# Ledger of designs, part 17: VHH binders against Probable asparagine synthetase [glutamine-hydrolyzing] (asns)

Target 1, 187 residues: Probable asparagine synthetase [glutamine-hydrolyzing] (asns), of Dictyostelium discoideum (Social amoeba) (q54mb4r2to188)
Amino acid sequence: CGILAILNSLEEASKLRKKALSLSSRLRHRGPDWNGIYQSSDSILTHERLAIVGLENGAQPLLNEDETIALTVNGEIYNHEKLREDLVATGKHTFKTHSDCEPILHLYEDKGDDFVHMLDGDFAFVVYNKKANSFLAARDPIGVVPLYIGWHKDGSIWFSSEMKAIKDDCYKFQPFPPGHYFSSKTK
Below, E stands for the ipSAE of ESMFold2; O stands for the ipSAE of OpenDDE; V2 stands for 0.75 times the mean of E and O plus 0.25 times the DockQ between their complexes.

## First folded at step 10 (VHH; framework vhh_enristomig)

Design v2 (from u3 with L102F; at its last look DockQ between E and O 0.83; V2 from the best seeds 0.70)
Fold by OpenDDE, look of step 10:
Structure v2 (fold): chain B 187 residues (1-187), chain A 119 residues (1-119)
Amino acid sequence: as target 1 above (187 residues)
Amino acid sequence: EVQLLESGGGEVQPGGSLRLSCAASGFTVSSSYISWYRQAPGKQREWVSTIYSTGRTYYAESVKGRFTISRDNAKNTLYLQMSSLRAEDTAVYYCARGPYTFEGEFDYWGQGTLVTVKP
C-alpha cells in the first residue's frame, strides 16, 4: 500500500487532482492496483493498494460519518479491537468498516492530535479534517512503516509512503522520523 | 495534566544493575506507549526502549538483552531494569510518552535521572 497527502495547496483543484493521481500511481506495486482519493478545496489524500486485496479492510481513504474527516493510512493497528470496543461504547461513533485503522479516524474526532500514543501498531498515516482545515501525520515509534514529508513552494505540506512521490515537486523533503507527529495546529 | 517523574538513578560499577522508575500521572500508562531515552554527556539523545499498551516491547540494539522495560499498572509506573551495565550506559535517562513533535521535542517527559557507570 502507498499513501500520498497534499495539504493546503494553492493549486487549482482539477490540476491538483491530476497531479496527485499521477504521483500516487508511482506508489503502485506490481500487479493490478486500486486507488482511492479524497479531495477538498485545497487538500487531497490518496491511497494505493493491490486490487487483489479485498475491501474487507475498507476502501481508503477512510471517512467519518459526515465525510468531513479523511484518513489515509499504511500499516496495521494491533490493538484495534480494544480501541473499537471503547469507541463503540461511547455511543458517539458508527463504524463503517472492519478496518483495523478506522479507530484512528474516530479517535481523532474525539481527541484531536492527542491519541497517537494510544496506538499499538506499525503505521504511517495522515488524517485530514476538512471542516477545521487541519491535519495530523504520524509514524509508528519504531518506524516500521515508511513516511516522507515534503514542503512545496506554495506552502503546502506533502506526505508520502515513498520519496519518489514528493521529491520532484517539493523543494525540501526528508524522511518523517519514527515516533513523531506533525500537526497543522501547532505549526 | 500529564506528568512523568523519573527516579532510581545513581552510581554503579560496571556489570552492576539498576532499576529506574517513572511515575506517571494524568494518563494511564497501560493505555499508551511509553519510552525510555537517554542522553550521555556531549552526545545526542538516544532511544532506549518502548512498551506499548499491549505490553509489546522494543529495545535499542545497544541495550537488548541487558535492559528490560516493564510497568506496574496499579502504580501507573514505568520501569527500566538495567543489568550488565557498561560505562557507555552512563547518561541521563528520561521517560517519555510518545509521540514526539516533528521538531523532536517531547510533549510529555520527566526531568530525567542520572545513571553513572564507573569503577
Scores: ipSAE 0.751, ipTM 0.885, lowest interface PAE 0.6, mean pLDDT 93
Fold by ESMFold2, look of step 10:
Structure v2 (fold): chain B 187 residues (1-187), chain A 119 residues (1-119)
Amino acid sequence: as target 1 above (187 residues)
Amino acid sequence: EVQLLESGGGEVQPGGSLRLSCAASGFTVSSSYISWYRQAPGKQREWVSTIYSTGRTYYAESVKGRFTISRDNAKNTLYLQMSSLRAEDTAVYYCARGPYTFEGEFDYWGQGTLVTVKP
């Protein structure tokens, strides 16, 4: 599975969409049958995975109830059942899928930047709140799941599972450090 | 307020053992993943080991088979049992509740405990 996220771009929305689809296609050799896309006026998240997997576990990017929060994620969340149980108990959330990663959406909604420590898993993700215009990217403490971060001259921040999706457009890029998160609110 | 306090460092001969402790306050150690990191003089910090909320453990290749992370939930304390110590293990050891900000800020780190393996 491949992810690409471009956050807070000054590019026109239609051009951003075309660029993101083209760049996401470079990741298709990891997920040849399907891609998903979520877009706002200045941000876009995409996910490449096999269509059969997507049907069973829900299409990505994953969305909350009113589609204001989107998640693109690779990995597994081993304690997802406990997280889901606790989130359902709040009475504030309705789960749409059986994906073990879906709790991330609702944790971001409820806790902002202070939830990644609760995740037991191998993961790399970007979660985006369109209404708040906020985002958070995170990578598991061991670094099992790859993630890269890049900076574009227009001020946008890029995330991808592979460097080839960002290296030609970003003036600076690097591996995303394991065990860290990047928040739009602090950086 | 999340706080972590490391202890148990000291000097040891090659091949020796030490147990480091990390006393946690302001949160329950079983509700989060917690890691040991170390920093040798002149080097960047490196990850050593992590214990997840479920109790699963993971180790850097450089310490696998020699170090054991564990916790005592009743004491809200994390441990790192170090065995077969080598000169390359000399470092300040930190326990930390992850994740860290992208800049690697110490808001959720202890002050560290020095381990010195004598030549």
Scores: ipSAE 0.559, ipTM 0.794, lowest interface PAE 1.1, mean pLDDT 87
ESMFold2 (binder alone), look of step 10: mean pLDDT 80; pTM 0.809

Design v3 (from u3 with T101V; at its last look DockQ between E and O 0.78; V2 from the best seeds 0.72)
Fold by ESMFold2, look of step 10:
Structure v3 (fold): chain B 187 residues (1-187), chain A 119 residues (1-119)
Amino acid sequence: as target 1 above (187 residues)
Amino acid sequence: EVQLLESGGGEVQPGGSLRLSCAASGFTVSSSYISWYRQAPGKQREWVSTIYSTGRTYYAESVKGRFTISRDNAKNTLYLQMSSLRAEDTAVYYCARGPYVLEGEFDYWGQGTLVTVKP
């Protein structure tokens, strides 16, 4: 499974989509593939996984109820049942899937940048709020799931599971350090 | 205000043991994942161990089998029990509730507690 996210690009939307699809294809594992895309005027999130994993966990990127918030994620969230119970108890959220990662969506809705400490798991993700034009990327404290960050000359920030999706376009890129987050707000 | 304060450092002979404490305030230790890090002079901070809200624990390969992270929820305190200490374990030890901001002014670390393992 592979993620690619390009946030706040100056590239024209249809050109950005074509580029993202091409770059995301570098992340495909051999065998049957799945490709999911979420796009706004200046941002795009993709997810690649084996189709064999099935539809029970929902297509990624995962979306909230009005599709203003999108999540692309690799990993497992061990305490997802407790997180889901608490979120349902607020009366504010309707879950669409059985994905153990779906709680991240609604935690971002409720808590902004202050929720990653609540996650027990191995993970790397990017969550994007189209309405607020905000995003957050995070990686688990042990570094089990790979993630890379890159900077493009147009000011966009790129995230991917592997360097090969960003190294040719970003003037600077590096491994995303374990136990860290990057926020559009805190820069 | 979220705060984590380290204590229990000191000097020890090779092969010795120490227990570090991390007193938490402003949040409940069982609601978050919390990690120990260490930094030797002239080196970058390195991850040592993490305890998750569910109690699951993880360790860096360099300390596995020698260090044990634990939590006392009633005292809102974490511990790092260190045994079979080696010279390379000499460092300032920090406990921290992650995550830390990548690239930003507000990535705060506490004072830490110094562990010195004599040659």
Scores: ipSAE 0.579, ipTM 0.817, lowest interface PAE 1.6, mean pLDDT 87
Fold by OpenDDE, look of step 10:
Structure v3 (fold): chain B 187 residues (1-187), chain A 119 residues (1-119)
Amino acid sequence: as target 1 above (187 residues)
Amino acid sequence: EVQLLESGGGEVQPGGSLRLSCAASGFTVSSSYISWYRQAPGKQREWVSTIYSTGRTYYAESVKGRFTISRDNAKNTLYLQMSSLRAEDTAVYYCARGPYVLEGEFDYWGQGTLVTVKP
C-alpha cells in the first residue's frame, strides 16, 4: 500500500488531481492495483493498494459520516477492537467499515490532534479535515511503516509512504521520524 | 497538563543494574504509549523502549535482552529496569509520552535522569 497527501496546495484543482494521481501511481506495486482519492479545494489524499486486497477493510481514503474528514493510512492498528468499542459506546459515531484504521478517523473527530498516543500499531497516516482546513500526520513510535514529508514552494505540505512521490516536486523533503506528528494547528 | 518526572539515575559499575522511574501526571500511562529515550554526551538522542497501551513492548537492539520497560497503573508510573549495564549506556535518560512534534520540542518530555556506567 502507498499513501500520498498534498495539503494546502495553490495548484488548480484539476491539475493537482492529475499530479497526485500521477505521483500516486509511482507507489503501485506490480499487479492489478486500486487507487482511491479524496480531494478538497486545496488538498488531496490518495491511497494505493493491491487489487487483491478486499474492500472489506474499507476503501481508502476512509471518510467520516459527512465526508468532511478523510484518512489515508498505511499499516495496522492492533487495538482497533477496543478503540471501536469505546467509540461506539459514546453513541456519537457510526462506523462504516470494518477497517482497523477507522477508529483513527473518529478519534480525530473527538480529540483533535491528541489521540495518537492511544494507538497500538504499525502505522503512518494523514488525516484531513475539510471543514476546518486542518490536517494531522503521524508515524508509529517504532517506525515500522515508512513516511516522508515534503515542503513545496507554494507552501503546501506533502506526505508520502515513499520519497519518490514527493522528491521531484518538493524543494525540501525528509523521512518523517518515528513517533512524531505534524499538525497544521501547530504549524 | 501532562508532566513526567524521571528518577533513579546514578553511578553503577559495568555489569550492574539500575531501575529508573518515570512518574506521570495529567494522563493515564496505561492508556498511552510512552517511551524511554537517552542521550549520551556528544551524541544524538536515541530511542530506547516503548510500551503501548496494550502492554506490548519494543526495545532498541542495543538494549534488547538487558532492559525491561514496565508500568504500574496504580501509581501511574513507568519503569525501566536496566541490567548488564555497559559504558555505552551512559546517558541522560528521558521518559516521554508520544507522539512528538516533528520540528519542535517534545510535547511531553521529562527533565531526565543521569545514568553513569563507570568502573
Scores: ipSAE 0.828, ipTM 0.914, lowest interface PAE 0.5, mean pLDDT 93
ESMFold2 (binder alone), look of step 10: mean pLDDT 80; pTM 0.812

Design v4 (at its last look DockQ between E and O 0.91; V2 from the best seeds 0.76)
Fold by OpenDDE, look of step 10:
Structure v4 (fold): chain B 187 residues (1-187), chain A 118 residues (1-118)
Amino acid sequence: as target 1 above (187 residues)
Amino acid sequence: EVQLLESGGGEVQPGGSLRLSCAASGFTVSSSYISWYRQAPGKQREWVSTIYSTGRTYYAESVKGRFTISRDNAKNTLYLQMSSLRAEDTAVYYCARGPYTLEGFDYWGQGTLVTVKP
């Protein structure tokens, strides 16, 4: 699987979409189908599936109940059952999928940026809040799942599972370090 | 407020053992992944070990088989049992609750110095 996120871009929406689709296609390693895109006025999240495997987990990006929060993620959350149980117990959340990653979405709703430490898994993800125009990116502490960050001249921040989706458009880019997070609220 | 306080550092001979402690406050150790890092003189800080909320553990290759990360939930304390210590293990050791910002290191302790020398 491959992820691409372009956050807070000044590019026209249609052009941004075309760009994101083009770049995301670079992340395809298996199969021709791409089914995952979420776009707001200035941000876009994409998810490329490597195979039809994982359809039972729902299409990505994953969305919250009112679709104002979107999550694109690579990896696995091993403690997802416990997290789900706890979240359900609050009575505040309705889960749409059986994805092990969906708890990330609802944890973000409840806790904002301060939940990643609760996760046990191999992961790299970007979660975007359309209402607040905020986002959070994080990579697992071991760095099992790759992630790259890029800075665009228009001020937008880019994330991708592969550098080739970022390097041509961003004037600065680097591997996203393991065990780190990037928040629009704390940058 | 999240606070971490490392202790247990000291001087040891090669082949010796040492146990580091990290007293945590402001969060529950058992509900978080927390890690040990170390920084040797003139070198970059490097990851040493992590224990997840589930108790699953990971180690850097350089310390695998020699170091053991653990925690006492009742004491809200993280430990690093070090054995078969080598000169290259000499460093300031830090405990930290992740994740960390790109610009800085949140939730790090002051560190404790481990010196391995004959």
Scores: ipSAE 0.762, ipTM 0.889, lowest interface PAE 0.6, mean pLDDT 93
Fold by ESMFold2, look of step 10:
Structure v4 (fold): chain B 187 residues (1-187), chain A 118 residues (1-118)
Amino acid sequence: as target 1 above (187 residues)
Amino acid sequence: EVQLLESGGGEVQPGGSLRLSCAASGFTVSSSYISWYRQAPGKQREWVSTIYSTGRTYYAESVKGRFTISRDNAKNTLYLQMSSLRAEDTAVYYCARGPYTLEGFDYWGQGTLVTVKP
């Protein structure tokens, strides 16, 4: 599975989409693939996965109820049952899938940038709120799941599972350090 | 307000033991993952160990088998039991609730110095 996210680009939307799909295709690896894409006027999230990975996991990017929040994620959230129970108990959220990663969507809704410490798992993700024009990227504290961050000359911030998706476009890029997050609010 | 206070550092001989403590306030230690890091003079910080909310633990290869991370939920306190200490373990040890910004330190303690004599 592979993720690519390009956030807050100045590029025209149709050109951004073509570019992102081309770059995301570099992340395809085994078996029949499936492409997921979520786009706003200036941001795009993609996910590449094996077609059979969809049992109870849902198509990615994962979306909240009104599709204003999108999540592209690789990994596993081991305490997802407890997180889901607590989120359901608030009465504020409706889960669409059985994905162990879906709680991330609703934690972002409820807590903004202050929830990643609650996650017990191996993960790398980008969650994006189209309405607030905010995003958060994070990587697990051990660094089991790979993630890279890049900076583009148009001011956009790029995230990808593999360097090959960002190295030709970003003027600066590096491995995203384990146990860290990048927030559109704090950068 | 989240705060972490390290204690328990000191000087020891090679092969000695110390227990570091991290008193937490502003959050419940069992609701978060919490890590120990260390930083020797002139070097970058190095991850040492993490305990998850569920109690799962992970260790850097350099300390595996010698250090044990644990917590006492009633005291809201995290521990790092250090045994078989070596000169290379000399550092300031930090307790931290992750995650961290790329700039550095969101919820870090002030650190406690461990010195292992050559």
Scores: ipSAE 0.651, ipTM 0.848, lowest interface PAE 1.2, mean pLDDT 88
ESMFold2 (binder alone), look of step 10: mean pLDDT 80; pTM 0.806

Design v5 (from u3 with Y33W; at its last look DockQ between E and O 0.88; V2 from the best seeds 0.71)
Fold by ESMFold2, look of step 10:
Structure v5 (fold): chain B 187 residues (1-187), chain A 119 residues (1-119)
Amino acid sequence: as target 1 above (187 residues)
Amino acid sequence: EVQLLESGGGEVQPGGSLRLSCAASGFTVSSSWISWYRQAPGKQREWVSTIYSTGRTYYAESVKGRFTISRDNAKNTLYLQMSSLRAEDTAVYYCARGPYTLEGEFDYWGQGTLVTVKP
């Protein structure tokens, strides 16, 4: 499975979409049988996966109830059952899939940037709130799942499973360090 | 307010042992992943070990088989049991609750405790 996210771009939406799909195709060796896309006026999240894996865990990006929050993620969340039970108990959330990663959506809704420490797992993700125009990217503390971050001249921030999806467009890029996060709110 | 306080550092001979402690307040140690990091003079901070909320543990290759991370939920405290210590283990050791910003700002970490392994 491969992810690409481009957040807060000044590019025209139709051109951004064509660019993102072209770049995401460079990740097809990670998930060539299916892809997904979520787009707002200035941001886009994509996911590439093997059809068998994706069908069992729901289509990505994963979406909350009113589709204002989207998540693209690689990995496993080992304590997902406890997280899901706690979130359901609040009475504020309805889960749409059996994905162990779906709790991330609702934790972002409830806790903003202050939830990644609760996740026991191997992961790399980007979660985006279209209404608030906010996002958060994070990588597990061990670094099992790869992630890269890039900065584009138009001010957009890029995330990808592999450097080849961002290296030609971003003026600066680097491996996303394990155990770290990037938040649109704290920059 | 989340706080972390390290203790237990000191001087030891090569091959010796120490146990570091990290007393936590403002959160429950079993609700979060928590990591030990270390930083020797003139070197970058390096990851040592992590314990997950479920109790699962991970170690840097350089310390596997020699260091053990653990916690005591009743005391809200984490430990790093270090054995077979080497000169290369000399550093200030920090415990931290992740995650961290890309510039390396730890949102929640302690003041550190110095471990010195004699040549």
Scores: ipSAE 0.541, ipTM 0.801, lowest interface PAE 1.8, mean pLDDT 87
Fold by OpenDDE, look of step 10:
Structure v5 (fold): chain B 187 residues (1-187), chain A 119 residues (1-119)
Amino acid sequence: as target 1 above (187 residues)
Amino acid sequence: EVQLLESGGGEVQPGGSLRLSCAASGFTVSSSWISWYRQAPGKQREWVSTIYSTGRTYYAESVKGRFTISRDNAKNTLYLQMSSLRAEDTAVYYCARGPYTLEGEFDYWGQGTLVTVKP
């Protein structure tokens, strides 16, 4: 699987979409592929997976109930059952998928940036809130799942599971360090 | 307010043992991944160990087999049991709740406790 996120871009929406799709295609591996995309006025999230991988975990990006929050994630959340149970118990959330990663979405709704410490898993994700125009990226403490961050000259922030998807467009890029987060609220 | 307070540091001889504590408040240690870090004089801060909310643990290669991270849920306290201590283990040890800022800063960490391993 591969993820790409372009946040707060000044590029025209249609051009941004084409660009994101083109770059995301670089993340495809051998075999039939599936592509998912979520786009707002200035941000776009993509997810690439092998088509042979079923949709039992839900197509990505994952969306909340009103589709104002989008999540693109690689990896697995090991404690997803407990997280789901707790979230359901609040009575505030309706789960749409059986994805182990969906709790990330609802935790972000409830807690903002302050939930990543609750996760156990191998993961790298970007969650975007269209309504608040905010985003959060995080990577697991061990760094099992790769993630890169890039800075574009237009001020947009880019995230990708592979450097090749961001290196040509960003003037600065680096590996996203394990166990770290990047929030638009604190950048 | 989240607070972390390290204790248990001191001077020990090579081969000795020491147990560090990290008292947490403002959050539940058992519901969070929390880590030990250390910074030796003149060196960069390095990761030592992490325990996840699920209780899974990880260790840096340099301390694997010698250090044990654990927690007491009732006391809301994190521990680091250190054994077979070496001179290179000399450092200020910090506990910190993850994740960390991209700049490498801890949102929540303590003042640290000094461990000195010397003959």
Scores: ipSAE 0.758, ipTM 0.886, lowest interface PAE 0.6, mean pLDDT 93
ESMFold2 (binder alone), look of step 10: mean pLDDT 81; pTM 0.817

## First folded at step 11 (VHH; framework vhh_enristomig)

Design w1 (from v4 with T101V; at its last look DockQ between E and O 0.83; V2 from the best seeds 0.00; counts 0 for: SAP .698 > .668)
Fold by OpenDDE, look of step 11:
Structure w1 (fold): chain B 187 residues (1-187), chain A 118 residues (1-118)
Amino acid sequence: as target 1 above (187 residues)
Amino acid sequence: EVQLLESGGGEVQPGGSLRLSCAASGFTVSSSYISWYRQAPGKQREWVSTIYSTGRTYYAESVKGRFTISRDNAKNTLYLQMSSLRAEDTAVYYCARGPYVLEGFDYWGQGTLVTVKP
């Protein structure tokens, strides 16, 4: 699987979409693949996966109930059942998939940036809130799942599971360190 | 307010043992992944161990088999039991609740010094 996120770009939406799709296609390297995309006026999230893999977990990006929050994630959340139970118990959330990663969406809804510490898993993800125009990226504390961050000249922030999707467009890029987060609210 | 306070550091001989404590407040240790880090003089901070909310644990290769991370939920305290200590284990040890901001570290304590010396 491969993820790409371009956040707060000044590029025209149609051009951004074409660019994101082109770059995301670079992440297709294992066979027949499926690509998902979520796009707002200035941000775009993509997810590449094998076409026959992960169907039971729902297509990515994952979306919340009103589709104002989108999540693109690689990895596995081991304590997803407990998280789901707790979230369901609140009566505030309706789960749409059986994805182990869907709790991330609803935790973000409830807690904002302060929930990643609750997770047990191998993960790298970007969650984007269209309504609030905010985003959060995080990588697991051990760094099992790769993630890269890039900075674009227009001020946009880029994330990708592979550097090749970022390095040509960003003037600065680096591995996203394990155990860290990047929030638009604190940048 | 999240706070962490390390203690238990000291001087020990090679092969000795030491137990570090990290008293937490402002959050429940059993609901979070918490990690130990250490920084030797003139060196970069390095990850030592993590315990997840589920109790699952990870260790750096350099400490595997010698160090044990644990917690006491009732005391809301994190521990690091160190055994078979080596000179290269000399460092200031920090505990922290993840994740950490990309442009910095969110340390809430001053750390505790461990010196392994004959």
Scores: ipSAE 0.779, ipTM 0.895, lowest interface PAE 0.6, mean pLDDT 93
Fold by ESMFold2, look of step 11:
Structure w1 (fold): chain B 187 residues (1-187), chain A 118 residues (1-118)
Amino acid sequence: as target 1 above (187 residues)
Amino acid sequence: EVQLLESGGGEVQPGGSLRLSCAASGFTVSSSYISWYRQAPGKQREWVSTIYSTGRTYYAESVKGRFTISRDNAKNTLYLQMSSLRAEDTAVYYCARGPYVLEGFDYWGQGTLVTVKP
């Protein structure tokens, strides 16, 4: 499975979409693929997976209730049951799927940048708030799930599971270090 | 304010043991994942071990089988039990609640020095 996210691009929206889908296709590995896409005027999140692997999961990117917050994620969140229980107890959230990663959406909604320490898991993700035009990307402390970060000359920040999706467009790119997060707020 | 205070370092012979402590304040130690890191003079800091909120533990290959991370929730404290120590384990050891901000300045605190004699 693969993720690609391009945040805060100056590119025209239709052209950005075509580019993102083309680049995201480099993350496919075999057979007919399923993919998902979430786009705003200047940002786009994609998710690629084998159709058979994701038949019983919620479609990604995952969305909150009014679709203002989107999440593209690879990995497992081992303590998802406790996180979900606590989020439901606030009375503020309705879960749409059984995905162990869905709590990330609502944690971002409730806590902004201060929630990644609560996650017990192997993960790499990008979560995006369209209304605030804010985002956060994070990678687990061991580095089990791959993630790369790239910088484009138009000021956009790119994230991908594999370097090949970003190497031709970003003037600078590197592995996303384990145990770190990147926030549009502290950029 | 989140604070982590390391202690328990010292000088040991090769093959010896030490237990490091990490006293936490400003958060409950079982609500977050917490990691140990170390930095030898002139080298980059390296990850040593992580304990997750659920109690799962993970170790770098270089310490697997020799080090054990644990926590005492009542004391809000984490431990790193180190055994079969080698000269290459000489470093300042730090504990940290993850994650760090990418491209921000990471605060590591003073740490606790472990010296394994040649």
Scores: ipSAE 0.541, ipTM 0.808, lowest interface PAE 1.5, mean pLDDT 87
ESMFold2 (binder alone), look of step 11: mean pLDDT 81; pTM 0.814

